VHH binders against DNA-directed RNA polymerase subunit Rpo3 (rpo3). Designs and how they scored, part 20

Target 1, 262 residues: DNA-directed RNA polymerase subunit Rpo3 (rpo3), of Pyrobaculum islandicum (a1rse3)
Amino acid sequence: MPKATIVEKTPLFLKAVIEGAYPSLVNSIRRVIISELPVMAIDYVVIVSNTSVMYDEMLAHRLGLVPLTTPLQALPPIEDCETGLVDPSECTVRLMLQINAESDKIVYSGDLVSERPDVVPVYKDIPIVKLVKGQSIILEAYAKLGRAKEHAKWQAALASYYYYPRIKVLDEKCKEECKDICKELTNPFECTFNKAWTCRDICGDRLIVEWDRYKYVFWVESFGNYDVETALREAFRILKKKFSDFITTLTQKAGSLVETKV
Key: E = the ipSAE of ESMFold2; O = the ipSAE of OpenDDE; V2 = 0.75 times the mean of E and O plus 0.25 times the DockQ between their complexes.

## First folded at step 9 (VHH; framework vhh_7z1x_3)

Design t6 (from s3 with A33Y; at its last look DockQ between E and O 0.70; V2 from the best seeds 0.00; counts 0 for: pae E 2.4 > 2)
Fold by OpenDDE, look of step 9:
Structure t6 (fold): chain B 262 residues (1-262), chain A 127 residues (1-127)
Amino acid sequence: as target 1 above (262 residues)
Amino acid sequence: QVQLVETGGGLVQPGGSLRLSCTASGFTFSSYYMNWVRQAPGKGLEWLSRISGSGGSTDYADSVKGRFTISRDNAKNTLYLQMNSLQPDDTAVYFCARTTTYTYSGSKIKIYYFDYWGQGTQVTVSS
């Protein structure tokens, strides 16, 4: 069975060693994290007034890029949203922006007022638009639960992995020669497999770089919509579901083929 | 030519009621969301209410919810705003506006905006 050992963890970052897994599995997890995790993102905007110098489409674009907190536990599963099992309103949140500039000012992401306290800008200090005295921005922004595979605004995290490097230093001088690439050549968490491999070009036969085909360093970084733990839990849920669906489909097709031959 | 003409504005005492009308021409009225927006002296625009083309869906700003009622008669190409329990703070020029939409391909964000406005009608609430 695959085993994961956490090496580093913060609310927004996780690094782990995975053992006993095929590359296909590790890559599948990575792909799900970067493309299929659900997050709230502004999807349409009703502009009542925009007297700023910024075009409506640019304003909307910027709003779409504002990351929003996404309480997955308090939201329907995204599959239910996508299939229409739940009312679309349960998968949508309205945010209001109403600014009348009495003086020159910058409108920030924090100026968005959400109808749900648990769906708000992750960062309050993202500049949206500059207004001069007399200008105004009045709009309604609607966030929708979505996935990065549809558009990048729904990306929740980054993830990557590399083969766990097996380094043998046959000459200690090699460490010094390679210090600009890998300060800690024998540290698999600081010196990635790719870096170590580059060091091989410098050190030649003085450095042996190998890897374990079933051992990886894996890391995930959250953009702040939710923590990495939530991200991973959801990623695994999605992956399990995909496998289940796939098996179901295969079984059905296999059954149909047998019936046809009889 | 698309035209929107507001009528029904006037002077009313606090606590009074007023009904605004907006007559539309030059387009298929029932195909568009319509809105009421107001502008008080020295203040910016404020969205008040919207109604779907069929009239089956309505929405209100918190400032007018429970007091104002939006409706429409598609046969007459007319939008209405029934205003009850009027307050001095409701003093403003009231506009009807048509909603239109386009999608920005870069962000895949659908943008709704008001493409046509009436000339507005003055509502003054004063004792």
Scores: ipSAE 0.430, ipTM 0.725, lowest interface PAE 0.6, mean pLDDT 92
Fold by ESMFold2, look of step 9:
Structure t6 (fold): chain B 262 residues (1-262), chain A 127 residues (1-127)
Amino acid sequence: as target 1 above (262 residues)
Amino acid sequence: QVQLVETGGGLVQPGGSLRLSCTASGFTFSSYYMNWVRQAPGKGLEWLSRISGSGGSTDYADSVKGRFTISRDNAKNTLYLQMNSLQPDDTAVYFCARTTTYTYSGSKIKIYYFDYWGQGTQVTVSS
C-alpha cells in the first residue's frame, strides 16, 4: 500500500516522501500535474482601442501570460466544457481592460476587471504597458479553462521526484570536499539523489550511496492559480478518470468476445 | 462599400427608453458579429454589447446588463439596441461597429478588431 509522509507543506508548495509505489505510478502523477491540470487563462481578446506604444500582438501575448485564479469547485469539470455538456459560457470569463490615461501611468494586471470575482489575476502588480497622457487601452479579454498540453500559458504547477538516498559517510573529510554540492550530506531533502552521486564521484569509496527501490522524495509547486492541495486533488481526479476509461475499454472488449458452448 | 448608419437617438427623460437602429450595407450582414459602443462627452470609448451573426449569442457589459437588449433583423440588415431605464450618465454618442476576423498573437491568442464604425447617434438623458 502506498504511503505518503509530508516533509514540507505551504499553500503553494508540498514536499513528501512516497513509499510503496512503482515508479510508473509516481511518474504518472507528476506528468498529470505538469501537463493536464486545468487553469483559466486568456484565450482571445477583442481590441476596441489601443493607442499605446505596444503593438496589439505583444499586448495580447502579455495578457495571455497573466495567471488567473481558478475556482475549480465553482467551475464545470474541463471535460464537460470540452465535450459541450455545459453551456460554453460557463467555461469562459470576460475581463475588461479600460484605461484612458489622463497622465502618464503604468497599466498593471490588477487593472483587469473580471465579471467573476473568483477569476482574477493572481498577482495584481504585473506591469503590462506604460501609457502617456492621451493614450488608451480598451479591450475585452476572454479567459477559458485549458491545459498545459495545449499551451504553456495554462501551466498550473511544477512537479518532480527523485529516489530517496541513504548516505553513509565513512570519512568525515568528504563533508568538506563536497560542501559546494551538498551542504548537509545526510539530509535527503537537500542532498538529492543526483547530488549524492556527484559527491560519490568526488569521495570514491569514502561515501556510500544507497536507495530504496520504491521510496521517493516528491515535490509540487503551484503557480498560484489554486493551492497545491487543490492541484493534487484535481490530479488524482484526472488520473481516476483515466483508469475508469481504461476499465471501460477492457469491459467492452471482453463483452465483444463470443463464447459458444455447443 | 461597407456602411453603417445609426438612427433613433434623441432626448429622453431619466427612466425613459429609446431604441437605436443601425442599418448595414455593402457586406453580408448575417456573417458578422455586431457591436454597440458609446462615448460620453469628454470620456473614452465604452463597449456595451455584441451579437453573433445569426443572433443566437449575445453579450453585455456589466454597466448595461438587464437594461439594454441587443438584437438584429438579418432580413432588413439592421442591428438594434433597446435601452430601458436610462439615466443621465447614459448620455453619449452611440456607435455600431462590425467585428473583423481574428489574427493570432505569438502566443496563439486570438485578436479581434472593429473594422467599420457608424457615424454615431446622440442620446441625451435630461440632467
Scores: ipSAE 0.379, ipTM 0.727, lowest interface PAE 2.4, mean pLDDT 89
ESMFold2 (binder alone), look of step 9: mean pLDDT 84; pTM 0.830

## First folded at step 10 (VHH)

Design u1 (from t2 with Y104W; framework vhh_7z1x_3; at its last look DockQ between E and O 0.60; V2 from the best seeds 0.53)
Fold by OpenDDE, look of step 10:
Structure u1 (fold): chain B 262 residues (1-262), chain A 127 residues (1-127)
Amino acid sequence: as target 1 above (262 residues)
Amino acid sequence: QVQLVETGGGLVQPGGSLRLSCTASGFTFSSYAMNWVRQAPGKGLEWLSRISGSGGSTDYADSVKGRFTISRDNAKNTLYLQMNSLQPDDTAVYFCARTTTREWSGSKIKIYYFDYWGQGTQVTVSS
């Protein structure tokens, strides 16, 4: 049975050693994390007034990239939103931006006022646009749940893994020669398998680099929409659902396949 | 040619009511969401209310919610704003505006604009 040993953990970051898992599983988890986690992101903008020097398209673009807190437990599942099972209003949040510059100022992400207190900019100090005296921005931004596979603005996290490196240094001089690539050549958490493998180009037969097919170093980094634990739980929910759906398709009656003879 | 003409503005006492009308011409009225926007003296534009093309969906700013009602008669190409419990701070020029959309593929964000405006109608709330 696959098991994980936590090496490092913060609310936004997790590093673990995974053992007893196939590459396909670890890779599937990675792929879901980077492409399928649902997050809130601004999807459309209503411009009432923009007298800034920034084009509306650029302004909207920047707003779309502002990460928003996403309380998944307090929101409907994204699937329910997509299928129309729930009212669309439950899947959308309006944020207002109303700024009249009395003096030169920078508008920040924190100036967005959300109608939902649990869906707000993760960071309040992201600069959006500079305004001079007399300029104003009045707009409505609407956020919805989405996935990174549709657009990068809905990316929630990064994830990666590498084979757990098994390093044997046969000549200590190799450590010094390889220090620019791996300062800690024998530390699997600092010197990745790929780096260690690169060190072989320098050290040759003086360095043995091996790996285990079923042992990995895995890490996840959240952008702040939710914590890494929430991200992982959601990733597994998504995977479970995918498997369930797949089983459902496999248990259906056989349909007719049209074979086109080329 | 697209035209929007607001009517119904005037002087009213605090607590009073007014009904604004906006008559549209030059386009298929029912195909567009319409808006009411106002501008008070010395202040910027303020969005007040929106109604979908069919009239099935409405939205309001917090400042007017519960007091103002947006409606439309597509057969008459007319947009309405019923304003109740008017206050001095409601004094403004009121505009009807047509919503249009532009999609920018680069950000996958849909941008909504107001492409046509009426000339506006003055509403003054004073004792």
Scores: ipSAE 0.556, ipTM 0.780, lowest interface PAE 0.5, mean pLDDT 91
Fold by ESMFold2, look of step 10:
Structure u1 (fold): chain B 262 residues (1-262), chain A 127 residues (1-127)
Amino acid sequence: as target 1 above (262 residues)
Amino acid sequence: QVQLVETGGGLVQPGGSLRLSCTASGFTFSSYAMNWVRQAPGKGLEWLSRISGSGGSTDYADSVKGRFTISRDNAKNTLYLQMNSLQPDDTAVYFCARTTTREWSGSKIKIYYFDYWGQGTQVTVSS
């Protein structure tokens, strides 16, 4: 039975030792976290006025990269948005940027006014563009629920893992020779699997690097759209749905194959 | 030729009401979202409200929400703005504008514009 031992946890970061799971499962969770978690991000804009020095396409691009808080519990599952099971408007949020500069100022992400108070810029201090007196930006920005596999603006989190290294130091001189790579050769959270192998290349047979095929150090870092616990729960929900859909497909094809042979 | 003509502006006392009309011609009116925008003397543009082509979805700027009501009659090709509880700072030229259906970019951020505007109608709130 797989087990996890928490090494570090904050609202936006988790590191754990995972034991008793196949590499395919751990890597599947990692890939879902990186590419398939849903977040809100600006997808299109309607420009009413832009007299700034920044051309419209660059302005829109910068707005698209502003991370937005994403209340998953109050939004439809991403699959329902993608398949059309729900009205697209349920997966879309309008934000308004309406600035007429009466003096020189910097327009920040926090100047976006959302129709929905639970979908707002995660960071209010991201600079968008400088306006001089007399310039204006007036636009509607429409955020859509999406996934990083379509575009990086929908990136919710980073995740990675490495095999838990078991290191035997046969010559203590290796500690000094490898100190720029691994400050503590026996600390698997600092001297990661790849770093340990780099040290092995330096020290040769004086350093033994082994690993357990079912033991990993796994970490997740949320970008702030939601906390790491929410990110993990959604990742497992998505993965569970993928397995359920796969099983359904297999049983349908097996039944269809038997029917068509008759 | 696309034409938008605003009517219904005028002088009104504080607390009063006006109804603006925007008559559209030269295009399939029901296919386009329509907007109201105003410009006070010496000030920049202020977007006020939007209505979808069908009329089923409306949006308002916070400054006018609850006081202004956008509507449309697609059979008459006419856009309306009912303005209640008018105050002196509502004094402006009011324009109707059409949102383009054409996307302007192949990037991941689609850009739309107001491609046609009326000539505007003056609303003055004073006693």
Scores: ipSAE 0.465, ipTM 0.768, lowest interface PAE 1.6, mean pLDDT 89
ESMFold2 (binder alone), look of step 10: mean pLDDT 84; pTM 0.843

Design u2 (from t5 with Y102R K110T; framework vhh_7z1x_3; at its last look DockQ between E and O 0.84; V2 from the best seeds 0.00; counts 0 for: pae E 3.5 > 2)
Fold by ESMFold2, look of step 10:
Structure u2 (fold): chain B 262 residues (1-262), chain A 127 residues (1-127)
Amino acid sequence: as target 1 above (262 residues)
Amino acid sequence: QVQLVETGGGLVQPGGSLRLSCTASGFTFSSYAMNWVRQAPGKGLEWLSGISGSGGSTDYADSVKGRFTISRDNAKNTLYLQMNSLQPDDTAVYFCARRTTREYSGSKITIYYFDYWGQGTQVTVSS
């Protein structure tokens, strides 16, 4: 039974020690978090006017990278959007950018006006473009629920793990010799597995680096579309659904085989 | 070659209604999404509404949703905007515009823009 001990937790960051899990499970959760969590991101724009110094493709690209809050409970599951079970318009949100510069100004992410108050820029102060007097940007941006597997603009979080290092220092002078790599050799949260091995290359037999095969330091950092708790719950929901679909396939095939025999 | 001609503008009292028409020529009308955009005195351009080439999909800016209705008659090459409950801040020049697209590799974002515009028709809402 996997066990988790929280080392650090904020709304947007979690670090934990995980014990008693196969590497395949830990890596599966990591991959789902990185590539498959659904978030809203601007997918296309309709440009009415752009007289700024930034050409349309660059402007659209920058808008696509603005993180948007994503109320998963109020939106259809992304699987329903992808399969056409739900009207595609229920999976999109319109945001308007309408700026006519009467003096020099910077257009910020917060200048986007969303049709849904629960789907808005996570950070309102991301600079988009500078305008001089007389310039305009007038466009519609359409956000779509998507996953990072399709494009990095839909990335919801970073996640990684490393084996929990077990370090024994046989010569205290090794601490000084490795100071630029690990400030504290025996701290598994600062001197990560890879750093510890780099120090082993320096110190030789004076430093012992070992690890537990089923013990990991795991961390997740949300980009703010939703908190890490929501990200983790969605990651497990996705993984559970993958397994459930596989089991359904097996039972449907078994049922068909039984039905074709007399 | 491509022409878009708006008609139906004029003076109307607050609370009144108008129907704008845009007659298209020089292209296959049913192949293009069409839009209405306005420009009020002292303001920039404001997108109002769009309709797909077939007429099966419509969309509206929040400022006009529920009051304006976009439609098209592909047999007559004509785009319409029914405008109800007009108020003084609806005073503007109204343009019809043809939508087109530009796609860029690696961007994974589609850009739509308006390549042809009509001359505009003036709508004035005042007592």
Scores: ipSAE 0.241, ipTM 0.624, lowest interface PAE 3.5, mean pLDDT 88
Fold by OpenDDE, look of step 10:
Formats: structure tokens, C-alpha cells, sequence
Structure u2 (fold): chain B 262 residues (1-262), chain A 127 residues (1-127)
């Protein structure tokens, strides 16, 4: 049975040692986290007025990249949004930006006013555009749930893993020789397997680098849309659903596939 | 040539009602979403309401929600704004505007903007 030992954890970051798992499982978790986690992002913008020096396209682009808090527990599942099971309005949030510059100022992400208090910019200090006196921006931005596989603006987290390195230093001088690559050569959390492997090229037979096929260092970093625990729970939900759907497909009656000979 | 002409503005007492009309010409009216926007003296533009080309979908700003109703008659190429419970702060020039859209693949964002505006009609709410 796969087991995880937490090495480091904050609301936005988790590092763990995973044991008893196949690479395929760990990689699947990674892939879901980086590409399939649902998150709110601005999808379309209605420009009422923009007298700034920034083109509408650039303004919209910047708005799209503003990370928004995403209360998954209070939102419909993204699948329900996509299939139309729920009203689209339940999957969309309007944010307004109304700025009339009386003096020179920078418009920030925090100036976006959301109709839904639990869907707001994660960071309020992201600069959007500079305005001079007399300039104005009036727009409505609409956010919807999406996935990173569609566009990067819907990416919620990063994740990666490497094989747990087993390091044997046969000559202590090797530590010094490799210090620029790995300051702590024997620390599996500071010296990744790949770095250790690079050190092997320097030290040769003086350094033994091994790994366990079923032991990994795994880490996840959230961008702040939700915490890392929420991200992981959702990732597992998605995986479970995928497996369930797949099983359903496999248990269906056999159909006939006619292969057209090319 | 695309033309939008607003009518129905005027002087009304607080609590009163007005119905604005916008007559469109020079384009297929039913193919475009239409919007009402206003500008009060000394203030910037304020979006009020929008309606889809078919009229099946409507949207309102919070400031007018429950008081204003947007509608359209595609057979007459006319957009309407029923304004009830008018207040002094509703005093403004009211514009009808045609919405157009452009999709940008790089940002995966669709931008909607108003490409044609009417001349506006003055609404004054005063006792």
C-alpha cells in the first residue's frame, strides 16, 4: 500500500516521501495536479471604456493571469458546468473594474470587485496598468472554472517528483568537489536524484548513486487559488472519477469496430 | 451605415418611470447583443444592462437591478429600457450601444466591446 511521509508542509506547499507506489501512480497524480485541477480564471471581458495606453488585448491578457481564489466546495463540479447539468451562471463570476484616475496611479488586481466574496484575486498587489490623470478603465470581467490543459491561466499548482536517492560517498573529497551541484550531497531533500547523478559524473567510482523504484520525493506547490490540501483532494477526486468512468466504459457491451483498411 | 437613435428621454419626478427606445438600422439587428450605458454629469461611463441578440439572455448592473428592464423587438429593430422607480442619481445621458466581440487565442480571452453608439438621450430626474 502506498504511504506518504510528510517532510514539509505549509498551506501552499507540500513535500513528502512516497513509498510503495509505482511511478505511474505518482506521475498520474503529478499530471492531474498540473493540468486538470479546476480553477477560476477570467474568460471574457466586456470593455466599456479604456483610455489607458494599454491595448485592450494586453489588458485582457493581464487580467486573465490574475489568480482568483476558488472555493471548490462552494462551486459545482467542473464536470457539471461543462455538461450543462448546472446553470452556467453558477459556474461564472463577474468582477468589475471601474477606475477614473484623478491623479497618476497604478491599477492593481485588488481593484477588481467581485460579485462573489469567496472568488477574489489571491494577491491584491498585482499591477495591471498605469493610468495618468484623466484616464479611465471601466470593464466587466467574467471568470469561469477551467483547467490548465486548456490554457495556463487555469493552472492551479505545480508538482514534481524524483526517485529517492541512495547515496554512498566513498571519498569525502567528493563532497567538496560536488558542492556547487549539491551543497548537501547526502541530503535527499536538498540534493535531488538528478543532481546526485550529475555528481556521479564528477566523482566517478568514488560516489555510488542508487534509487528505489518504489520510493519517491514528491512535492506540490499551490499558486494560492486554494491550499495544497484542497488541491490534492481534488486531484484524487478527478483520478477516482477517471477510473470510474473508464470502468464503466469497459463494462459496457461489446461493440463492433470496423477498421477501414487504409 | 450603422445607426442607433435613442428616444424617450425627458424630465421625470422621483419615483417616476420612463421607457427609452433605441432604433437600429444598417445592420442585422438580431445578430448583435445590445446594451444600455449612461453617463452622469461629471462622472464616467456606467454600463447598465445588456441583452443577447435573440433576447433570451439579459444582464443588469447592481445599481439598476430590479428597477430597469431591458428588452428588444427584433422585428422592429428596436431596443428598449424600461426604467422604474427613478431617482435623482439616475440623471444622465443614456446611450444604446452595439456589442461586438473579438477572440484572442493567445490569452484565451474573448473581448466584448461596443463598436457603435447612439447620440444619447437625456434623462433628468428632479422634483
Amino acid sequence: as target 1 above (262 residues)
Amino acid sequence: QVQLVETGGGLVQPGGSLRLSCTASGFTFSSYAMNWVRQAPGKGLEWLSGISGSGGSTDYADSVKGRFTISRDNAKNTLYLQMNSLQPDDTAVYFCARRTTREYSGSKITIYYFDYWGQGTQVTVSS
Scores: ipSAE 0.574, ipTM 0.813, lowest interface PAE 0.5, mean pLDDT 92
ESMFold2 (binder alone), look of step 10: mean pLDDT 85; pTM 0.845

Design u3 (from t2 with S57Y; framework vhh_7z1x_3; at its last look DockQ between E and O 0.56; V2 from the best seeds 0.51)
Fold by ESMFold2, look of step 10:
Structure u3 (fold): chain B 262 residues (1-262), chain A 127 residues (1-127)
Amino acid sequence: as target 1 above (262 residues)
Amino acid sequence: QVQLVETGGGLVQPGGSLRLSCTASGFTFSSYAMNWVRQAPGKGLEWLSRISGSGGYTDYADSVKGRFTISRDNAKNTLYLQMNSLQPDDTAVYFCARTTTREYSGSKIKIYYFDYWGQGTQVTVSS
């Protein structure tokens, strides 16, 4: 039975010990979090005016990297957007940038005005470009729901895990010799699996590093589009959908194989 | 030859109304989203409103939302802007503009432009 023990949790970060799960399950969750979580991100722009020193392509690129809040429960599931089950406009949000500089100023992400108050820049203070008096930037930015596997601008979170190390120090001199790598050799949250093996290279047989294939330290860091709990819930929803679709495919193809033979 | 011609500008007292028209020729009007943009004396451009090719989707800048209404008649190749509750700071030259259908993809973010503009029509709100 898989079990999770929370080590640290904030709105944007979670670290937990996971026990009793195969690596394939843990890695599947990690991969979904990294590459398949949906977020809103600017996908195209309509330039009305740009007399700044930043050329259009760079301006568009910077706008594409501005993280936007993403109200998953108020938006269609990403699969419905991708398969065309819903109107594309339900998965798109317009933001407007209209700045005519009356004096020298920096344009910030917070200057974007969204048609939808629940899809806005996560951080209002990201500098986009400096304008001098008389310069203008006027554009429409269209954000779409998407996933990082298509482009990094849709990255929602980072996640990783390592095997929970079990460390036995046979010679106390090893603690001093490895101090710069692991301050607490037996602390699995500071002396991670890879650090422990690096210390093993230094200390030789004086340090025993063991691990359990079914026990992990797992962590997730959200970029702020939504909190880590929302990210985890969506990751499991996506994974469940993948297994459901796989089972459907197998039962259809098995029936087809029988028909084809006859 | 693509051509956009605005008409309907003039002098209006504060609180008054005007209806602007933009007659399009030289292209399939219903295939293009259309826009209204204005430029006040001594100021930069201000985007006001956009309407989809079919007319099914409209959008407005906050400064004019609730006061201005964009519409189009695809049978007549004409774009309209109904402007109500006009104030002195609405004084400007008003342009209609066409959004490109061809994307320019410089940095993985698709980029579109306003490729044709009318010559503009002057609207003056003065007591």
Scores: ipSAE 0.492, ipTM 0.778, lowest interface PAE 1.5, mean pLDDT 89
Fold by OpenDDE, look of step 10:
Structure u3 (fold): chain B 262 residues (1-262), chain A 127 residues (1-127)
Amino acid sequence: as target 1 above (262 residues)
Amino acid sequence: QVQLVETGGGLVQPGGSLRLSCTASGFTFSSYAMNWVRQAPGKGLEWLSRISGSGGYTDYADSVKGRFTISRDNAKNTLYLQMNSLQPDDTAVYFCARTTTREYSGSKIKIYYFDYWGQGTQVTVSS
């Protein structure tokens, strides 16, 4: 059975050693995390007035990239939103931006006012646009749940893994020679397998680099929409659902596959 | 040519009511969502209300919710705004505006804006 040992953990970051897993499983987890985690992002904008120097398209684009807190437990599942099982209004949040510049100022992400207090900019200090005296921006931004596979604005996290490196240094001089690539050549958490493998080009037979088939260093980083634990739980939910759906498909009666006479 | 003409504005006492009308011409009225927007003296534009082309969906700004009602008669190509419980702060020029949309493929963001406006009608709430 796959086992994970936590090496490092913060609200936004997790590093673990995974043992007893196939690469396919670890890679599947990675892929779901980077492409399928649901997160709120601005999807359409109603511009009432924009007298800034920034084009509406650019302004909208920048707004779309502002990360929003996403309370997954307080929102419908994204699948229900997509299928129309729930009212679309439950899957959408309106944020207002109303700025009349009385003096030169920078409009920040924090100036967005959400109708839902638990869906707000993760960071309040992201610059959106500079206004001079007399300029104004009045718009409504609407956020919805989406996935990174559709667009990068709905990416919630990064994840990666590498084989747990097994390093054997046969000549201590190799550590010095390879210091520019790996300062800590024998530390699997600082010197990744790929780096260690590169060091072999420098050290030659003086360095043995091996790996375990079922042992990995795995890490995930959240962008702040939700914590890393929430991200992981959701990732596993998605995977379970995929498997369940797949099983359902397999248990269906054989449809009339046109017997292509081979 | 697309035209929007607002009517129904005037002077009203606090607590009073007005009904604004916007007559549309030059386009298929029922195919477009319509909006009411106002501009008070010395202030910027304020969106008030929106109604879908079919009239099945309506939305309101918090400032007018519960007091204003947007409606439309597609057979008459007319947009309406029933304004109740008017206050001095409602004094403004009121505009009807047609919604249009542009989709940007690169950002996957749909932008809605108002492409045509009426000339506006003055509403003054004063004792």
Scores: ipSAE 0.500, ipTM 0.751, lowest interface PAE 0.5, mean pLDDT 92
ESMFold2 (binder alone), look of step 10: mean pLDDT 83; pTM 0.839

